# VHH binders against p53848r504to814: the designs that were tried, part 26

Target 1, 311 residues: p53848r504to814
Amino acid sequence: TYIMAIFNATPDSFSDGGEHFADIESQLNDIIKLCKDALYLHESVIIDVGGCSTRPNSIQASEEEEIRRSIPLIKAIRESTELPQDKVILSIDTYRSNVAKEAIKVGVDIINDISGGLFDSNMFAVIAENPEICYILSHTRGDISTMNRLAHYENFALGDSIQQEFVHNTDIQQLDDLKDKTVLIRNVGQEIGERYIKAIDNGVKRWQILIDPGLGFAKTWKQNLQIIRHIPILKNYSFTMNSNNSQVYVNLRNMPVLLGPSRKKFIGHITKDVDAKQRDFATGAVVASCIGFGSDMVRVHDVKNCSKSIK
Below, E stands for the ipSAE of ESMFold2; O stands for the ipSAE of OpenDDE; V2 stands for 0.75 times the mean of E and O plus 0.25 times the DockQ between their complexes.

## First folded at step 11 (VHH; framework vhh_ozoralizumab_d1)

Design i2 (at its last look DockQ between E and O 0.59; V2 from the best seeds 0.00; counts 0 for: pae E 16.7 > 2)
Fold by ESMFold2, look of step 11:
Structure i2 (fold): chain B 311 residues (1-311), chain A 125 residues (1-125)
Amino acid sequence: as target 1 above (311 residues)
Amino acid sequence: EVQLVESGGGLVQPGGSLRLSCAASGFTFRDYDMYWVRQAPGKGLEWVSEIYPSGGSTKYPDSVKGRFTISRDNAKNTLYLQMNSLRPEDTAVYYCVKDLTYLTGSKVYTEFDPRGQGTLVTVSS
């Protein structure tokens, strides 16, 4: 299982001209510490740099501000002589294609797009032009201000264009027997699958793509728990659909899966009325559950505590 | 080099049966999901069946479910399709296909082409 460590790029004070580089130096030192801590327990680490909040209902930085916050930091990380560059993988958390372009120029490895291309129609073209870049295709609905009003899921997300669906895990072979209990994960799989075929149609290669069901994005806290429990369904899901008078088969089996449970509101719901020490252990238990249900990558804030659960 | 050689097609009356075979070579057959696809005259490729590497799980579209049975013999590197209760709409060239887990630049099953010439099944009175 890979660990993806969250790093929120924040501006530091600018004074006396040139202290902007001191802010980058402070952030770089924090990242060096994160990497050292992670590499003590793991063979590699992924650092996910974000210059724009994607929390539901948050206020987004402008594209220019996002670039200013994130691109110099990525460049500094890649230029550092204090990091084993072959063990440190860089991801940028962005839904903007122009930010992705700039990050690629300075040596990012992964574009982590919470929108799965929904927020910027040029994103897939950027990824397709750069076949060495890994792309995380995440599920959400609507936009950052509306997404959590869109958590009602139907039996077939894509309506009557779905011809058939399949679950390839024999332990849950009877999909029809579980239909009412699996509405959410099947909808997520179908919507990811539609984004996936659009990415392929734009020239993105399957080997570039990891999928993320998007915990906390267009989902209630109970739905987040269902997604975690039903990761085996998603990892074994396929379906056929009609698209432009052609039958399309979408097979999500063998696609790597990312889950980001850390500091989501639903952890607060399940740990309500327990002390802070038990909340720390509950967070670790949720991460361990994600791994146990088959997550290939986990995105976390607290690398040291969550690394113990990942081991 | 991957080789897939289909056989067993022919002319049959509606309600009849045929058994198709696919001899595989050039790859580790037992490690792959295997598929049958078909192409009716003037139509695109249609997925017909899937079988897991172990042979323990099979999948079918509704159009053939209950009439067609996919099987494999991993010792002989051979894939089979038993087709019963054949209908005129089953008329097609049938291909065995390795690994449909990839999609590239197309909205149809294009990651791996059928490797043989296929085997023609004609259902007509």
Scores: ipSAE 0.000, ipTM 0.259, lowest interface PAE 15.7, mean pLDDT 76
Fold by OpenDDE, look of step 13:
Structure i2 (fold): chain B 311 residues (1-311), chain A 125 residues (1-125)
Amino acid sequence: as target 1 above (311 residues)
Amino acid sequence: EVQLVESGGGLVQPGGSLRLSCAASGFTFRDYDMYWVRQAPGKGLEWVSEIYPSGGSTKYPDSVKGRFTISRDNAKNTLYLQMNSLRPEDTAVYYCVKDLTYLTGSKVYTEFDPRGQGTLVTVSS
């Protein structure tokens, strides 16, 4: 299991001129600490740098601002002699293809896109042009401002192009008996499959792709928990559909899965913790569950403690 | 180099049976999901069957379910398709493919591209 450390490059971390350098140095020191904490127990660590908040209803920074916040820092990380570079994997949290391009130039390894390509039609082309880059394809609906209102998942087979769906799980004997209870994860699987098709059609290779069911994106708190429990279904999901009088078959089997439950509102809802920072202990428990249900990668804030949960 | 060689096709009457074979080489056969796909004359590609590496799980579209059986011998690096109760609409070139991830009527996305030559199955009175 891989640990992905979240690092938010906030406006407070950047200033003009000489202060910018100082800010980068400070951020780099924080990242060095994160790496140290993770590498104490793990062979490698992923640092996911974000220059723009992607939380539901968050104010979106401009592309220029996102670049200013993230790209110099990524460059500094990759050039740092204080980091064991062979053990540090760099990721950028962005849904913008231009930001992704700039990040790739300075040594990023992973593009973490919460939109699954929905927010920028050029993203897949960028990924396809860089076969060495990994792409996290996340599930969401709508956009940053509308996604939370789109958490309605229904029987997608009715009136849809889906013909058959398949799940193999040793713990689930008859999917039909659980059909109503698994509508959510199957919908998520289908919609991920749709984005997967688009990625592949645009030249992205399967081995470049990790999937993220998108905890907290177009999901209620109960749905997030259900998704976690049904990761084995997602990891074994395939389906057929009709398209233009032709059969389409999509197989998501054995795709690596990322889950990022860290400090999210659904945890707060359960624990009654209003402050996100107070949710670290509960996050640890949820992370352990994610791994138990087959997550290949977990995205977390508290690397020190979560690394213990992962190990 | 990955190679897949299909065999066993031929002419058969409706209601008849055939057994197809696929000899695999150039990769660790036992580690991969294997598939049969077919292409009827003038039609697009169609998924026909799937089998997991261990052979413990198989899947079929409704069009062939109950009539076709996919199996594998990992020791022999061979994939099989037993076809019973054959129908004229089963007439097609049959291909075995490795690790099928996405299929359309016009494209097959696998780690094996291009596909083998296939084997022709003709069901006719």
Scores: ipSAE 0.681, ipTM 0.873, lowest interface PAE 0.7, mean pLDDT 91
ESMFold2 (binder alone), look of step 11: mean pLDDT 80; pTM 0.809
OpenDDE, look of step 11: ipSAE 0.416; ipTM 0.760
ESMFold2, look of step 13: ipSAE 0.000; ipTM 0.212
ESMFold2 (binder alone), look of step 13: mean pLDDT 79; pTM 0.789

Design i3 (at its last look DockQ between E and O 0.01; V2 from the best seeds 0.00; counts 0 for: pae E 16.2 > 2, placed apart)
Fold by OpenDDE, look of step 11:
Structure i3 (fold): chain B 311 residues (1-311), chain A 125 residues (1-125)
Amino acid sequence: as target 1 above (311 residues)
Amino acid sequence: EVQLVESGGGLVQPGGSLRLSCAASGFTFSDYDMYWVRQAPGKGLEWVSEIYPSGGSTKYPDSVKGRFTISRDNAKNTLYLQMNSLRPEDTAVYYCVKDLTYLTGSKVYTKFDPRGQGTLVTVSS
């Protein structure tokens, strides 16, 4: 199991223009500490740098600002002699293809896109042009301001385009009550699959792609829990669909799965913790569950404690 | 089963007004965003209006902003669209929609399901 540490490069982390280097140094020190904590128990750590908040209803920074916040830092991390570079995997949390391009130039390994390519039509091309880069294809609906209202899931997310569905290579129609119980995860799988096919059609390779069902994105708190429980279904899910006047087979089986439950509202809902920072303990428990249900990677804020949960 | 039944369409002169209604059943109406969309002859479906479950927030495209007003009565499971200052370009079949999913980026597409049978609005001199 891989641990992905969240690092938000927020304005509070930056002083006025002339002190950019000092700011980077401070951030780098924080990252060094984070890496130390992670590598105490893990062989490697993923650092996911975000220059723009992607929380639902968050104000979106400009592309320029996002670049300013994230790219120098990523560069600094990659060039740092204080970090064991062979054990540090760099990720950028961005839905913008230009940001992704810049990040790739300075040594990022992973593009973490919450939009699954929906927010920037050039993202897949960028990924395709860089076959060594991993791409996290996340599930969402709508945009940052609307996604939370789009939590209605039904059979056949793609409607009549779906021909057959399979779980564990068995037609879903033959799996008794499973069909009715797995509408959500199959819906998510179908939509992920649709994006997957688009990525592939644009030259992205299967080995580049990790999937994220998008906890907290267009999901209710109950749905998030259900998704976690149904990760085994997702990891064994395939279907046929009509695309561009042809039938295509989409197979999500054994694709790496990332879950990012850290400090999410659904945890707060359960524990009655209003403050996200108070949700770390419960996050640990959820992380353990995520791993138990087959998550290959977990994205977290509290690396130290979550590492313990993973082990 | 989700059912949406639109009504209130008809022929109206330019500058006139119409009020559309949508009767909803088969789901908890008050829990969902509701939408109006329209399809003009020879054109695709176009989003016309959005209202949140509580009715406290509404959204409109520029094409109808200031002229159309979406509202809802959750007690009656009914969605409304007040259309004022109607224009010939407003001629379309209007649909009530329970679930609207749109994707951003250079390519924008929208899913409009489920929706009713629609009601025809014709604006003509």
Scores: ipSAE 0.017, ipTM 0.374, lowest interface PAE 7.2, mean pLDDT 89
Fold by ESMFold2, look of step 11:
Structure i3 (fold): chain B 311 residues (1-311), chain A 125 residues (1-125)
Amino acid sequence: as target 1 above (311 residues)
Amino acid sequence: EVQLVESGGGLVQPGGSLRLSCAASGFTFSDYDMYWVRQAPGKGLEWVSEIYPSGGSTKYPDSVKGRFTISRDNAKNTLYLQMNSLRPEDTAVYYCVKDLTYLTGSKVYTKFDPRGQGTLVTVSS
């Protein structure tokens, strides 16, 4: 299982009367320490840089501001002589295709898009033009401002184009008997699959794509727990659908899966804590559960403590 | 410690009715799927019903469908089983069980782990 470490290049939005931005040198020093801690326990580390908040209902930085916050930092990381560049994998957390293009120019390896192409119709073209780039296709509904209103998952709303569904390599042999309990993960799988087909139609290759079911995006806290339990179903899910007046087969088997449970509000419901930092020790237990259910990559804030949970 | 205490069993004639109760403690009852299972004399455990945390979705095997109704009162931390049109084949010790789903390899299982003494239901002609 790979560890993806979160690095926020966003300002402290709670500052009274002004914005506080860490300078590039300070941010780079933090990243060097983070990488050394992770590489003590792992052969490689993935650093996920974000210049715009993707939390539900957050105020979105402009595209220009997102570039200003994130691109110089990515460049500095790639140019550093203090990092073993062959062991550091760099990801940018963005849903904007122009930000992705700029990050690719300065040496990013992964585009982590929480919208799965939903927020920017040109994202798939950017990924397709760059076949060495990995793309994380994440599930949400609506946009940043509306997603929390769209957490209702109903059987009759499984998509008009879905013709047949299958679950492979599980003891769930009669899906009809379990449909009530699997409505959520099947909806997520179908919606991911629909966006996956759009990516393929735009020239993105299957081997570029990782799947993220989007913990905390258009999901209630109880739904997040169900997703974690049902990762084996997602990893074995397939269906047929109508696409452009023809029938296509969508198969999610053997696609790597990322989960990002760290410091999300639903961990507070499990532990009854309200502070995101205090939830870090509880996150380790949730991370171990994610790995036990088959997550291939885990996105975390506290690399050192969570790395021990992965071992 | 999870505690589940079953009650309401007894002797009843064929065609009769009983209502079983299960008092739950030691966990957040409203977060979990709940089940009734039964063990007939000389037999293994048989799944009898399940209910989602909200109480909005219920499931039954064909052997009891239409005769048994599972329900829950999340304010009282109590699970119920209304059993109507009882038959001699329904004679068993009945247990309530908290959902314990686990993974072995890539397979997903629901483990039934009875924790209480159960409640005996005897249906005699």
Scores: ipSAE 0.000, ipTM 0.150, lowest interface PAE 16.2, mean pLDDT 76
ESMFold2 (binder alone), look of step 11: mean pLDDT 79; pTM 0.784

Design i4 (at its last look DockQ between E and O 0.03; V2 from the best seeds 0.00; counts 0 for: pae E 19.8 > 2, placed apart)
Fold by ESMFold2, look of step 11:
Structure i4 (fold): chain B 311 residues (1-311), chain A 125 residues (1-125)
Amino acid sequence: as target 1 above (311 residues)
Amino acid sequence: EVQLVESGGGLVQPGGSLRLSCAASGFTFSSYDMYWVRQAPGKGLEWVSEIYPSGGSTKYPDSVKGRFTISRDNAKNTLYLQMNSLRPEDTAVYYCVKDLTYLTGSKVYTRFDPRGQGTLVTVSS
């Protein structure tokens, strides 16, 4: 299981700087320390750089500002002689195709798009033009300002174009007998699959794609727990649909899965009655549960503490 | 089976007030966005207000903002609309609806599907 460490290159970081942005050299030193701590416990580390907040209802930085915050930092990381470049994998957290394009020019390995292409119609074209780039296709609904009101998954119906669904290594009739427990993950699987086929139609290759059910994106904290529990269902989900006058088979089996369980609001709901030290332990326990249910990659804020829980 | 039963309508003079109620059953009321919509005689449905499941966020079109207040009591499975400073243009059948939202591509769609008979509000001298 891979560790994806979050690095926020935003002015609302934990630092109380003035109206000026943090020095690139200072940020690079922080990343070097983070990488060395992670590589003490792991053979590799993924650094996920973000220059624009994706929190629900957050004010979105302009594209130009996001580029200014993130691209020079990614370039500095790739050019550093203080890092074992063969062990450091770079990801950029962006939903903007032009930001992704600039990040690719300076040596990023992964585009982490929380919108699954919903926010920028040119994203899939950028990924398709760069077959060496990995793309994380994440599930959400609506946009940053509307997603909180779209977490309604209780009334399941197959989408209009979907003909048949399958959950491999289990009887789908058995899942229908447990319908209230599986409605959420089946909805997420269908919606991911629909975005997946749009990516394929735009030339993105299956081997470029990792899927992320989007913990905390158009989901309540209780729904996050259901998703984590039902990762095996998602990893075995498939369906047939009509697309572009052809019948297609959308198969999510063997696609790597990313989970990001360390969202502040989600952890806060789980741990509301515990102190800060116990909260850090509870975060590690949630991460360990994600791995136990089959997550291939986990995105975390506290690499050292979460690494101890994983090890 | 989802059931929504509206009440509280009636005849009022311009400038008057009414409080509408909606009794909800057959679903987990506290988990859903709820809406009031209205249909004036011979017209289509018009959105009137929206409330988040917790009651912590409300929205209104400019035509009623400042005059109408949506609220909910999740313990009683009841949705309310307080209507003040009523105008003749507010005359309509009022319906409460459960959020019926779906996603197609990059666009978000909301489908309002009135389930009850509604409650008639008539504003006239």
Scores: ipSAE 0.000, ipTM 0.117, lowest interface PAE 19.8, mean pLDDT 77
Fold by OpenDDE, look of step 11:
Structure i4 (fold): chain B 311 residues (1-311), chain A 125 residues (1-125)
Amino acid sequence: as target 1 above (311 residues)
Amino acid sequence: EVQLVESGGGLVQPGGSLRLSCAASGFTFSSYDMYWVRQAPGKGLEWVSEIYPSGGSTKYPDSVKGRFTISRDNAKNTLYLQMNSLRPEDTAVYYCVKDLTYLTGSKVYTRFDPRGQGTLVTVSS
């Protein structure tokens, strides 16, 4: 199991170049500490740098601002002699293709896109042009301002285009009550699959792609829990889509799965913790569950404690 | 069942404007890219516009760039195409399309791409 440490790059307090450098140094020190904590128990750590908040209903920084916040830091991390570079995997949390491009130039390994390519039509092209880069294809609906209203899941996201569905190579129609119980995860799978196909058709390779069902994105708190429990279904899910006389087979089986439950509202809802920072203990428990249900990677804030949960 | 129903076509003079609409049903409209394509008489299908689910990303071929504007209302499951400065060469049946794939040097339908019945746009003096 991989641990992905969340690092939110804060804006510069000062406008001066020297001040920016000071900020980078401070951030780098924090990252060094974070890496130390992670590598105490793990062979490697993923640092996911975000220059723009992607929380639902969050104000979006400009592309320029996002670049300013994230790219110099990523560069600093990659160039740091204080870090074991062979054990540090760099990720950028961005839905913007230009930001992704800049990040790739300075040594990022992973593009973490919450939009699954929905927010920037050039993202897949960027990924396709860089076959060594991993791409986290996340599930969402709508945009950052509307996704929370789009938590209604039906049997088929693609309607009659779906011809057959398979779990563990078995037609879903043959799996008793499973069909009715797994509408959500199958819907998510279908939509992920649709994005997957688009990525592939645009030259992205399967080995580049990790999937994230998008906890907290266009999901209610109950749905998030259900998704976690149904990760085994997702990891064994495939389906066929037909239109006219053409058929496409989409297979999500055994694709790496990332879950990011850390400090999410659904945890707060359960524990009655209003403050996200108070949700770390419960997050640990959820992380353990995520791993138990087959998550290959977990994205967390509290690396130290979550590492313990993973082990 | 996925359904796409185009409307708004008609006869217009060169330099005129039209607004096309597409009513979508049978799928989660707000989660999918949408496209307009057109087919001129005796010609193949041509991609003319793309919009992402969020509405923030749009693409156009050079042939219509600056003249056509794609938009969507996810609440109404409706896709729009505002066509300005219409030219005779814009004469075609216009289709609303659910899926389109970008390939190197071209825009093509996906294998499972549904489209509507189309709406005829005629630009003539």
Scores: ipSAE 0.000, ipTM 0.268, lowest interface PAE 10.5, mean pLDDT 88
ESMFold2 (binder alone), look of step 11: mean pLDDT 79; pTM 0.794

Design i5 (at its last look DockQ between E and O 0.04; V2 from the best seeds 0.00; counts 0 for: pae E 19.7 > 2, placed apart)
Fold by ESMFold2, look of step 11:
Structure i5 (fold): chain B 311 residues (1-311), chain A 125 residues (1-125)
Amino acid sequence: as target 1 above (311 residues)
Amino acid sequence: EVQLVESGGGLVQPGGSLRLSCAASGFTFSDYDMYWVRQAPGKGLEWVSEIYPSGGRTKYPDSVKGRFTISRDNAKNTLYLQMNSLRPEDTAVYYCVKDLTYLTGSKVYTEFDPRGQGTLVTVSS
């Protein structure tokens, strides 16, 4: 399993009433330490750089500001002689196609898009023009300001356009026994699948895509637990839908899956009754559960404490 | 119209080998998972192998793992099954299938749907 380490390049400018930029050299030193900690236990590490907050109701940095926060840092990481460049994979956490373009120019490997193309209609074209770039297609609903209100899941996410669903290599009786319990993960699969086929129709190749069910995006903390337990269903899910008087087949099997279980609010709900030492252990247990259910990549805030559970 | 035409079956002694072929037409072959299934005399359908659209991942049940190899040639729209170390219990009609079948109406739970005539493999001494 790959470890993706979160690095927030977002200064707290709005709380201070002005812009306060961290020194690029200081940020690079933090990243070097983070990489060394991760590479102690792993053959490679993915660094996920974010220059724009995705917290609910947060003020979004302008596109220009997001570029100023993230692109010089990515460039500095790629130019560093203190990092084993063949073992450090760079991801940028952005939903803006122009930010993705700039990141690609300076050597990013992965575009991590929480919106799955919903927030910027040009994103798929950018990914398609760059076949070497990996794209993380994440599930969310609505936008940054509305997504927490959209956590109600029932029936079929795509309504009557869904014709058939499949969970491969399962007995039909087992699926009937689980169908009410799996509404959430199947809805997530349908919505990811719709974005996936639009990406394919725009020229993105299947081998570029990694899917993320989007823990904490349009989901309650209890729903996050359901998603983690049901990753095997997502990894075996496919369906058909009507489009232009034809059936379109959407197949999510064999697509690598990313999970980001270490969100502050989610971990807080799980650990509310335990001391700080037990809280660190519980966080590691959640990460280990993601791996045990088949996550191919885990996105974490605390690389050092979580790396033991991944290995 | 989707067409799947299986061939390559025949009589073989235990321990022998056969290579099955499936010619596909009427759909974009390279977009789909492909499967081999078999039906032994008097038995239901048994899944035998699966291959993903790129050919990069294959799956087998324990009953054939290590003896059977699925492959595909997307340029020729052809699916293959190499069967080695054949046993009498491998005797069956072998079918090539495009994807999982629909069970009812517009909503479905999983079933295999063989579309071709199949090819008979008989393993007997």
Scores: ipSAE 0.000, ipTM 0.126, lowest interface PAE 19.7, mean pLDDT 75
Fold by OpenDDE, look of step 11:
Structure i5 (fold): chain B 311 residues (1-311), chain A 125 residues (1-125)
Amino acid sequence: as target 1 above (311 residues)
Amino acid sequence: EVQLVESGGGLVQPGGSLRLSCAASGFTFSDYDMYWVRQAPGKGLEWVSEIYPSGGRTKYPDSVKGRFTISRDNAKNTLYLQMNSLRPEDTAVYYCVKDLTYLTGSKVYTEFDPRGQGTLVTVSS
């Protein structure tokens, strides 16, 4: 299991080069600490740098601001002699293709896109042009402001375009009880699959793609829990659908899965913790569950404690 | 159901040649990149070849480049691997795969699905 440490890059207090440098150094020190904590128990660590909040209903920084916040830091991390570079994997949390491009130039390894390519039509092209880059294809609906209202999963996501569905290579029609209980995860899988096909059609390779069912994005707290429990289904899910007047086979089987439950609201609903910072202990438990249900990667804030949960 | 059936493996002396075949079914073969991977005893899975749907583009790791040739017959839904100048280190079970998942960067992470039973290639004097 890979651990992905969340690092939110804060805005620069001042526009002068000296202050900017000071900020970068401070952030770098924090990252060094994170890496140390992670590498105490893990062979490698993923640092996911975000220059723009992607939480539902969050105010979106401009592209320029996002670049300013994230790219110099990523560069600093990659160039740091204080970090074991061979053990540090860099990720950028961005849905913007230009930010992705800039990040790639300075040594990022992973593009973590919460939109699954929906927010920027050029994202897949950028990924396709860089075959060495991994892309986390996340599930969401709507946009940052509307996604929370789009948590209805009673119908098939792709409707009549879906011809057949398989779990463990078994037609879902032969799995009566499972069919009725897995509407949510199958819808999520179908929508991920749709984006997957779009990525492939744009030249992205399967080996570049990780999937994230998008905990907290267009999902209720109950749905998030259900998704976690149904990761084994997602990891064994395939289907056929009509696309561009042809039938395509979409297979999500054994694709790496990322789950990011850290400090999410659904944890708060369960523990009655209003403050996200108070959710770390419970997050540890959820992380353990995520791994138990087959998550290949977990995205967390509290690397130190979550590392213990992972082990 | 996606099915991949590998064949053609066997015992061969160093410097020898083998041709592997993979019969594919359950998907539109001509639309997909195909791969050969291998697993040596006690080692993880290793990518050894890639071919694009049209067959016009192929890729190899340095370990097999110049020695192995991947090809396909889309009309027959068959993938091939011509292996020449075989070495003891080529000893492995060879698998045909449709899906290759690869986490690049500082750490290599590889997943293959689906794959068949594989075919054993043993290179020994």
Scores: ipSAE 0.000, ipTM 0.219, lowest interface PAE 16.7, mean pLDDT 88
ESMFold2 (binder alone), look of step 11: mean pLDDT 79; pTM 0.789

